# VH-VL binders against q960a1r229to459, part 10

Target 1, 231 residues: q960a1r229to459
Amino acid sequence: LKGDRIELLLPKNIDQFKKFKKDRTVISSGLITRFVSTRNPKEFSQKWISTKYVKEFNEITVNKDSVVVGAALNIQKMADTLTSSLSINIGKEIDSFIQKFSSPQIANFATWTGAIISGAKSSLSVSDLLILFNVLDAKLTLLNNSGELTQVAIEEFAEKKLFATHTIVNAIFSRSLTGFLFCLKLGETSEQDSTNFNFAALVGNQVSRIFVGLGGQPKRLTSLEVHIDAL

## First folded at step 1 (VH-VL)

Design x2 (framework fv_axatilimab)
Fold by ESMFold2-Fast, scan of step 1:
Structure x2 (fold): chain C 231 residues (1-231), chain A 122 residues (1-122), chain B 107 residues (1-107)
Amino acid sequence: as target 1 above (231 residues)
Amino acid sequence: EVTLKESGPALVKPTQTLTLTCTFSGFSLSTSGVGVGWIRQPPGKALEWLANIYWDDDKYYNPSLKNRLTISKDTSKNQVVLTMTNMDPVDTATYYCARIEYYDFWSGYDYWGQGTMVTVSS
Amino acid sequence: DIQMTQSPSSLSASVGDRVTITCLASQSISSWLAWYQQKPGKAPKLLIYDASSLESGVPSRFSGSGSGTDYTLTISSLQPEDFATYYCQQYNSYPYTFGGGTKVEIK
């Protein structure tokens, strides 16, 4: 619609993706993929490459110590995986959180990767999912333009703006996370940013992680005291 | 395994029409995404693209020459024909036909004929 | 039309040298670029497609890089059989256009 003709590549595994990714726009939309792939390939002004059918981006692996969620999975599939793999208290809050901040229509079509990148990219947007990943101490497996895989903390991904130079392969969550997860949407500011404050905290006997969303970037709180009574 | 071969007259007089035939094997122009193009090269000069024809009979011409060029295919004979009207000595060149094919990506012209030299003189 | 400006027009290098040839497009071609090798009296041979993908059967000493409007062909260790003229070609938009060619001479 921009007046450009788009050629879309559909790699089936990570080696094919690595070979053809350079200088191409990465896309995970199934609807756009279907539309573009039916077009007559005679003149192309844009190169796109899809993550949708890459095996490694669609994998779910539950290990003894961790759970791995592929980058091409939608928000609902990610939430279902975490709810069934993490502690019951954390899982219940994740389910509640997703239901409050994502409609079923969006959660069943939008990738969790898209939501994370959107939050990290824009200082004016609010990413509820990014703050959740921060509280859960998520790590991302990233693919660079040289074909190398690295793992980074979600905080590092956002702070260093690694979305500009890397493709997300999967997210890794620790299964040793315990405690109570609290997520709160605080409402909109009256300033020009007009963004919601989002609060998320994971509190347990040995783990305390607290984040506040402001604009598109969560801030870690290092000096906030949280009192929880289990009675 | 894929081969292309150009054929046509070696000598053409000014104002006459040139007809070149590209005969190929190892692929079919009934296959979606496949095309054949014509490229020429005057002695000692750079390559110049002339025309493309595709599996669905869609045709593209170099705008500088489009009123002189006609490209057609005979799928049953595995042939592509290029005609160029009103030949001039500056059209003296080696003429190549070459395959272009799209499946998952476009590879440029991946197989070329050997070329046929066409001299335009009186 | 998209103009392809290739540089240098010619170069001389010794066996074992790294050789770099550049190709500049008058507008972005989204990596829809091929590199060809042409030896005297022969048809062009495809070396690189999609700016950086090595064609099957082409020695690994050849590589392509670049994006947008700037593209480069590199020969990491020049061999005697690499004496040839090299051409870039964009296939982003019709009409397809070729660079002017770079003649590589062995010294």
Scores: ipSAE 0.005, ipTM 0.426, lowest interface PAE 11.7, mean pLDDT 79

Design x3 (framework fv_axatilimab)
Fold by ESMFold2-Fast, scan of step 1:
Structure x3 (fold): chain C 231 residues (1-231), chain A 120 residues (1-120), chain B 107 residues (1-107)
Amino acid sequence: as target 1 above (231 residues)
Amino acid sequence: EVTLKESGPALVKPTQTLTLTCTFSGFSLSTSGMGVGWIRQPPGKALEWLANIYWDDDKYYNPSLKNRLTISKDTSKNQVVLTMTNMDPVDTATYYCARLDYGDYYFDYWGQGTMVTVSS
Amino acid sequence: DIQMTQSPSSLSASVGDRVTITCLASQDISNYLAWYQQKPGKAPKLLIYAASSLQSGVPSRFSGSGSGTDYTLTISSLQPEDFATYYCQQYDSYPLTFGGGTKVEIK
């Protein structure tokens, strides 16, 4: 930032964002947006664009079959939305998971988008939020450099590293998810080393989803459609 | 229906602090993208923007008045409060509060305005 | 700060006339411009946002156009209820700034 002269654009809707994004650096931090927006350099060494005020990135829509959470919202707002809109069992576990693995300072200030991208970039860290999105079968709406919108599974987003070529617009969760969500983080302190795992499972009457993370992208252990019948 | 209404003193003496309250209905500052701003208009003069506050407690002030202005919100009461220190007769104006819609910086609904006269 | 210059400062026109009000920004504002109507003794009312988008409930005789630094508000056929002062406002950057206003008097 020292010696750099930053032009920061604050688009108000997705059409403005599409028009002005081009080769600009995308920032989602409200603090950084606020800091640099008071600068007005004559010559620009860096060009930035903020997602903070884009209308479509701040929307929450609860439909009969899905819930949509905008990319600029913080982790706590995302969790509150899912807790109130998904089944009681899934919602309770999401609330518990966020409280255990994301401090109030992080959850109330960091965007869920930032956490997902950081998790997808890392081959060495265990990503709590990324595994949660995987077990919930989240879809991301992505905007490419040509201004086209596409939807991809969270697993595909991470595997193909689409954060390098796309901007996240929102996350879409199915309200037809049923069953019990189990999330746990395994950590052992020992004389020799400590090992951390993320484990998330959604167990229902028709579909079971299980994911494990040891660092990097979560690996799906099993996906099985199960019919449970009385004997 | 979106409504906003300003309240505060009609008369302020020079050097005193002005406190204005905007009470609104039909929307919430817990909704992402929402904001409320304050604008003033001296008699017969143009509109002048003062300050904005958003759902995430992000605040913006007119730099010419920044050292005199404080904006705050009480989301549970649907209220936004503006304070302005060291009032001067040139600050005599009608003060408006108005809504900012979904991250926009224009004002789609306005209060009726409250006239503040600064004199001894 | 971005300075907004409106012209004319006042005008008189007959019912049915086409009225054009101009707003000039001191730098490129990328269509981040709103227009407001203010009737005597009343609060401003939003007419147009994003330079050309008509606010819901506003009569279609109002339109906005322009780009870059130069913007116009047009009233295609002036009505008696259009007696008012009109203000432009840029929202490209803080501080938000308004034009000086254009007072429209019906003859």
Scores: ipSAE 0.000, ipTM 0.423, lowest interface PAE 15.2, mean pLDDT 79

Design x4 (framework fv_axatilimab)
Fold by ESMFold2-Fast, scan of step 1:
Structure x4 (fold): chain C 231 residues (1-231), chain A 120 residues (1-120), chain B 107 residues (1-107)
Amino acid sequence: as target 1 above (231 residues)
Amino acid sequence: EVTLKESGPALVKPTQTLTLTCTFSGFSLSTYGVGVGWIRQPPGKALEWLANIYWDDDKYYNPSLKNRLTISKDTSKNQVVLTMTNMDPVDTATYYCAHREGYLYAFDIWGQGTMVTVSS
Amino acid sequence: DIQMTQSPSSLSASVGDRVTITCLASQGISSYLAWYQQKPGKAPKLLIYAASTLQSGVPSRFSGSGSGTDYTLTISSLQPEDFATYYCQQLNSYPYTFGGGTKVEIK
C-alpha cells in the first residue's frame, strides 16, 4: 500500500508532549505501536501522539491529604493506588467494584483516562468508572493547547466536554473522604457492554454524595435523605 | 550498559552473499519498543540506512537495494543477522548495527563498525 | 524517498566560534530528525533527537532547532573536541535517509 500512512510520536516527558502535541490525536494504547509504519485507510488519523511513555502521565503521588494518579496508568493500577491510600471502607468497595464490573483483561490494559473520556462522550451508555469518579469527588489536571495546566472537578469536565479541548494529565482524590461507598448496577443490560442505569453513593454521617446515571453524564442528587442499614 | 559489535568477513567477491552478525548486550530484543538497525558508510561518503528489525519481529528494508536484504534475530543469543545478496564493488563500506528505542526516533548507541571490501 | 540536503558540505572554524549547520528535507518530516557527530575512524554518536532534544551526556553548547522541512544544528562556542563530521537523519518515513554530512575543520 502507498499513500496512506500513520505517524506515531512517543514523547518521554511533558515538555516534549507539549512541543509535539499540536494537531496530533492523543492515544495511550500499546496496540497502536504496530501502526507506526503501516499504511491504513485515510479515514484514520494520520498523526498520533502517545501518553504511554510520558513520565508525568505515569506518576503516582500519595500526599498527606491527596492521591494523584497519572493519566497513562491502567484501571487496575489506579484502583490499587486508591485501595491502598484511601480509607479501608472506601478502598474495599473500589476493589470490589473493579473486580465485579471490569474484567482483569480490561483493567490491566485499558487506561482509566480512556474509560472516563468514553463515558463523558456517551449519551446512551452509563459509565461505571465516571460515576465512581463523581462520587469520589475526583479532580482532573488538564493541559490545554497553549501548554497551560488547570484543575477541574470531574462533573465540570463532563458537562463542559473539556475532553474536546484538553489532555488529561492526572486525577486527584481527597484522602479525607470518609464513610461507606456503594456502587450498584440497576436494571438489565440491553447490549453486552452497556447498562441501563447505575447508582453510586458515598454515605457519611454528615455528608452524602449520591449519583445516578442513565446515559453519559451522571446526575447528582442533592436533596435526598438516605437511610442505610448495615446487614 | 548497552553495547553492540559487528562481525563478518572483511573481504567478499562480486556476486557473493554477505552475512553480518550483530551481537549485543545490555538489552533484550524482546523488550517492547526496542529495535536494531543496520547502517553502512562507503569510504569518504555519507551514511545509508539498510534495515531495521523490532521486538515483535517486524522488518523494514531500504527499497533502493532491490530485494537484496534479509534481516533476522535470535533473541536467545542476543544477535541480529543481516544478509545482502549479489555483492558489488560499490557495496564496499563500513557496516554498523545500532540500537533504537521507539520513543527516541534515533539510533542512540552504535557498534564500532566492520569494514567490508568487495573486490575481485 | 525523502532527500536530506545538508549545508555546508564543509566549513573552517576557530575555537570559540559559533557554528551553524543546516539540513533541508524534500518534504515535511514533523521534527523526526536526529543529529550525529562522527570523528575519523569512529562510529557516529547521537547528539540530538526529535530535532531539538539533547541526548544525555552531550554538552549544552549543542542545540537543534527547526520544523517542517528546515532544521539547524548550532554549536554556540566551538571546542577542540568538536572538530568532526556532522550528519542529520530523518526518521519520519521509511527509508530513513541521511544528509551528506558537514565536515567542521580547524582554521
Scores: ipSAE 0.000, ipTM 0.420, lowest interface PAE 16.8, mean pLDDT 79

Design x5 (framework fv_axatilimab)
Fold by ESMFold2-Fast, scan of step 1:
Structure x5 (fold): chain C 231 residues (1-231), chain A 120 residues (1-120), chain B 107 residues (1-107)
Amino acid sequence: as target 1 above (231 residues)
Amino acid sequence: EVTLKESGPALVKPTQTLTLTCTFSGFSLSTSGVGVGWIRQPPGKALEWLANIYWNDDKYYNPSLKNRLTISKDTSKNQVVLTMTNMDPVDTATYYCAHLGEYYYGMDVWGQGTMVTVSS
Amino acid sequence: DIQMTQSPSSLSASVGDRVTITCLASQDISNYLAWYQQKPGKAPKLLIYDASSLQSGVPSRFSGSGSGTDYTLTISSLQPEDFATYYCQQYDSYPYTFGGGTKVEIK
């Protein structure tokens, strides 16, 4: 079993990926994030499928109303895309925040999907990338086991643990987002790593989005949003 | 929030059987891909993996400990039990249980540990 | 069994220093490697999984790299709270095995 050669499939597009995924373990490109779908651990690592060369997972599409970032792209490429395509105030804060929670070495090699899934799985740790996606109202395009594509809000993805049953295809960000973005992370150099918190607020003309992370999934501060929007 | 807590005797005599219970919250062992592992650490020494149990009742044991280990789960009680027979003073260690995340199989959340001393 | 050889066994460094810890597997583990931090008297804390994926809430100064049999944990700018023992662990094959640990002491 463990001495057997691993079958590694390298699909070139999403239709091939859908065909090859059946009962196979998915790995992301770069320095890997592994997803094991089998119920028998004795058979894990025998049949793998890579997202590295899937065209749709490596695409960046800037539309008039949205920005689409493929699942196989690294954190820095995602950040650069958002910085160049969203408003200057939002982009500037994204760049600043990512520099604080991810070194250039990590950002240039780790995928954003790996970071999002890691954050969604953790119940004790705060996730800087997850709260950033929450405040930006990110949507994820997901592929289910039946080969269907659906879009879900990042909050729903994390809350329902959809990483267990779905493959992330891309993230979608609205270009209609306006206003002032503020992100904060405490505990970067602290002895209180387990009690770290982060905070993100987007204050716009009509609507504010405000989140706090104390461990696990970030919480939306809807009462504070109502008060700020009324001002 | 995922939490795990170990419980069991602090003192065990040589040749006796050790029984440790891991009580957890914030996840279910009926969820596909989830598991619980046991790890120990003798004072001043490295970590040593002992056993894993998964949602489908698959069990894995450290072969260096031969037939001494038994792991079981009670999904309805949110408990995993590890039994180790024929205890020896070299088995003196802090024993930890840890969560194995969905499709991850690594150990992302650990209990605080319980110290077990084996002496006559 | 897969042997995990960790080096150095201990090191002393100053705050702000770049610290590198290496882990060598006796056979290819296909990036199924985790790094843990253990502070005195406490349980281990997961820092890195799948060789290079940073665990949520872990400071960005920690990074993992490597492939095949050779893996590295890097702390880009050492802080006082980083005084701890660090362990690598493979989860490619059973039994799961840990490295011997690296004690990081601040000068």
Scores: ipSAE 0.000, ipTM 0.396, lowest interface PAE 15.8, mean pLDDT 82

Design x6 (framework fv_axatilimab)
Fold by ESMFold2-Fast, scan of step 1:
Structure x6 (fold): chain C 231 residues (1-231), chain A 123 residues (1-123), chain B 107 residues (1-107)
Amino acid sequence: as target 1 above (231 residues)
Amino acid sequence: EVTLKESGPALVKPTQTLTLTCTFSGFSLSTSGMGVGWIRQPPGKALEWLANIDWDDDKYYNPSLKNRLTISKDTSKNQVVLTMTNMDPVDTATYYCARTYYDILTGYYFDYWGQGTMVTVSS
Amino acid sequence: DIQMTQSPSSLSASVGDRVTITCLASQSISSYLAWYQQKPGKAPKLLIYAASSLQSGVPSRFSGSGSGTDYTLTISSLQPEDFATYYCQQSYSTPYTFGGGTKVEIK
């Protein structure tokens, strides 16, 4: 609500980003468009750094065993990449599920990192993109304040709240995942109770990943996975 | 499960100070994005926002009432307190506390509400 | 302050009807809009946030749309439990303001 000077840095590569990050707040392209359109005091800060133009945050790499999606890409670009790179059955369900929780307008401007961080911060609400990353066994490449890169599982990123101390560089998905993916979000109320949950299952002949979201972090249903894998 | 409950006096005399306490459970005001707001509703009238306090101790007040309002939190007790000075019969209303959620993409909204407490201002 | 104008102030409808409630902001609020349902004697309940996002636990017959200054709440097939007063609320700028409410009554 104050009309003070703001500084927004637009680094072009990861070395520039590391050099200038320091005490600056990281902001994605989707967040920038919303940020500049509001007069909400929570949006006002004097020092930001953007990931939008950093080369390494905009890269898509399809390897024999993995798909790498840069942190600055929007939800739709991520979905398109996964749909074209993973098996037909998995890709179709990813596209279908994303269309259910993200409108085309939102998916084409909001970054997947913004959505993942928002979901990981929540201790109560259900996050559809987070459960999708969980069922797909996504890994994140993270940059710490000392300029070091590490890879962590999505479950670890959310549980340890690594968004508070690290910047997401990219997401890594295995191309070795096979089977049938099923994703569901329910938001119905009865006269007595409300039901808020999501569900994601990837079922293969010898490997299954099954998660349920009832608020906060999705829970893995390991006992059910054992029974399904034995069939 | 998220719950919020208002407590305070049912009757206040004109010129007195009103103190309302919101006691909550199922979330922490230390969690990013979380806050508590106060909203009132005079009988048969629309909702009016009064004040918010957020996870980072930022305080927001309705400018029409700013000189009369103070909001504070006690994170250890899971309580948020609203104080309103110089009460007038026109301030007779049901007062609600509600959890606020903030995200840059969605803005502020009130996702869980207390049952409300009726405050009548009369001599 | 941003003024939120709801129309109509009240409407009468039958079970199974499609109901549309409109909310007009005095300036663009960039989809920072929520919709609430309030039944007599009860606290408000969040239905929609960010103009079009359905709150968990809310029936799919409720939907929100709009952008800029014009927003709508739609109930595709009115149920007996939907007879209530509905409020919109903007969070684009402080003070956060509510509409005057729309009372949905039995025809």
Scores: ipSAE 0.000, ipTM 0.430, lowest interface PAE 13.4, mean pLDDT 83

Design x7 (framework fv_axatilimab)
Fold by ESMFold2-Fast, scan of step 1:
Structure x7 (fold): chain C 231 residues (1-231), chain A 122 residues (1-122), chain B 107 residues (1-107)
Amino acid sequence: as target 1 above (231 residues)
Amino acid sequence: EVTLKESGPALVKPTQTLTLTCTFSGFSLTTYGMGVGWIRQPPGKALEWLANIYWDDDKYYNPSLKNRLTISKDTSKNQVVLTMTNMDPVDTATYYCARIGYEYSYWYFDLWGQGTMVTVSS
Amino acid sequence: DIQMTQSPSSLSASVGDRVTITCLASQGIYNYLAWYQQKPGKAPKLLIYAASSLQSGVPSRFSGSGSGTDYTLTISSLQPEDFATYYCLQDYEYPWTFGGGTKVEIK
């Protein structure tokens, strides 16, 4: 059996994507080459859906109150969008932090959705992009198996493991975020792909968001937030 | 050879429910990409799309008629059934079922049944 | 909903004439357009899909072209059997919508 084909589905809009999704594996545009080049006949009957050409997954919208980043965009494009759309004290730290956990080659190739899902699944390592989304109070637009769109907080997405039942359409960030962002990454060696510890804090006038990553989902330090907000 | 054939009542009274069955051969609605849709045409008027159902049981309805339409499939019998509630004389039309072909990301009606005329009158 | 405007509602032409029929979409449909031929008392027959792909068994005198919002069906040399009403269908977004039809009468 050397003639079997892996079927790669290339929907061009969300309605076509809905038709393909029901029983198929969704891949981001950064993963497309992994599946297209297979020559293994034992993998016949597998179907993969690319988000590469879905219009809604490639859009960037900067509104008065929010910035929306499509699911198929790479980490660097997301970072550039946030840096230019959010306050200067937040944008500077986003740019700095991303450079600490990914090379330009990785950031220009890998999608932010792939990194977020990978981080949400892990119980062994910290995720730098996931903690960044937590501290920025990111919301995700999700598509369920019934074709319904819903919006959830990043913390809820990770906690409820919604990556198993939903497809990410985009991420939404508030342009009303104010304060100072501080992020820290601690890795044992320069050859490590993940960190042993990370930390992110957004400190505003009377509202703070503080997270620590020690392995698995970032932990929110609510008691520390209450103490700092009282100052 | 692929065939589709519509069946159902030729006459329906106002307010009654219409049930139409599309019986097909030469393909299966378990095959990836396959679907069946319903289209109607009032006498002397244009074609109007009603509903589609696909291999994965995904269903689409014309929003103008959504509250009145139900589409279902029985893959073991090679049948697709359309139900339309609260029939009105303006619903008098020839009703067609058609196979939805698929190539890459394009869907289109590639084979049509002969159509069945449904008259709505008291 | 995407509106499909099929402007010549009818036309008359002689055998051998070049005939063009147009469909205008109210928004971009990215070549998700099919053309159908319907003869009196019969079911529609697919001629063209994906805006320009000729269906197997359809004579080469039929061709489709266009992009964005503007699409055309061309019959390069009209034959007597081409007397029919022609319809376009956009399948880019639900609901799928047909044009109003163009009746082609041979003189």
Scores: ipSAE 0.000, ipTM 0.425, lowest interface PAE 13.7, mean pLDDT 81

Design x8 (framework fv_axatilimab)
Fold by ESMFold2-Fast, scan of step 1:
Structure x8 (fold): chain C 231 residues (1-231), chain A 126 residues (1-126), chain B 107 residues (1-107)
Amino acid sequence: as target 1 above (231 residues)
Amino acid sequence: EVTLKESGPALVKPTQTLTLTCTFSGFSLSTSGVGVGWIRQPPGKALEWLANIYWDDDKYYNPSLKNRLTISKDTSKNQVVLTMTNMDPVDTATYYCAHSPYYDFWSGYYTYFDYWGQGTMVTVSS
Amino acid sequence: DIQMTQSPSSLSASVGDRVTITCLASQSISSYLAWYQQKPGKAPKLLIYAASSLQSGVPSRFSGSGSGTDYTLTISSLQPEDFATYYCQQSYSTPLTFGGGTKVEIK
């Protein structure tokens, strides 16, 4: 019966996910309780598909040149993976920065993909996780409705609003990143507060990446990068 | 071969806290989709679900127990621990831990328990 | 909570008999149902999941059927080892709930 039933599909691998995604709404880990605990399924009468049990969305792979973090993992698991796989100076700052914008309750509950999508949708607030992905030159593996996989830079994902047409499979971070990472968050998340900003800089021996967030998508400070790299 | 075994005190006084440990073999809680649940059965009565924990540390509790329950896991030791506060004589039951299998898309999206521990009897009395 | 009512609460049967046990949900559970067998002093054993899927290693004489609110477990030809208490369990909504049990006794 329409409105009296919830259709929730729980595919166990990416091929099953591709086959049955179709027009279904994607949900991540932590939402299944909401569906199965509802006493009035009419409020959730849509067709849903979960990433929670998809093997490929829960994998962590550390390669010689890269670290791959599955889309269904929480923020803390992602942070722990990066801290242990990237250089000590970069990892130390990642851990410190995440502790400033995400409580243990949030970091152990929320998926990093949920936080990235939420940040990419916002035109008014700054996103701490999004700027962190920008400064680290993160790539996302995306799945379109035709079952095709593609990789895009985090900047392109946010700018083109690819969250509307694609499912995030994983994030890829380069292990070749070197230097010192510095991240700053300032301001309160009041709905009327336009003074919020964040900043992230990775200063390497030969190349630097510098971003500022003033609301919406972080902006790259390429002129400042050129100046610093010349020193 | 999947095996589970419960351990904990056989006697608990009213108002005390119960701590039960489930030790298992034949599967890992690092495996995507896998979970472990706790179910109890008072003497001569029906089964009652208490809590589930999954590979990603996702936790589910029976809300009728008024937040008396805490479930946790130690993946490296193959253990799941259930803690229940403010014990009452009505909580006297055999407590089971059980394996919740990796989701099988082709057979349905249902929570069930395919392998159970032997159970541990907990008596609550003064 | 979704209440699961099993009927009968007990029945007497002979080896070779066809046994049917019914499980009624207080609301539609869309085939989110499992069946368990429990012998005295032992842990439950899974027989059926997803209302009609037979667990590996379970004899083919066991079958499950039903939809909506009404579900049945059938044993086509009762064997001596089948004398036990049977429970249904729904997973449509939390909390997960079990039926009161049906005891299958020797006539």
Scores: ipSAE 0.000, ipTM 0.409, lowest interface PAE 15.3, mean pLDDT 82

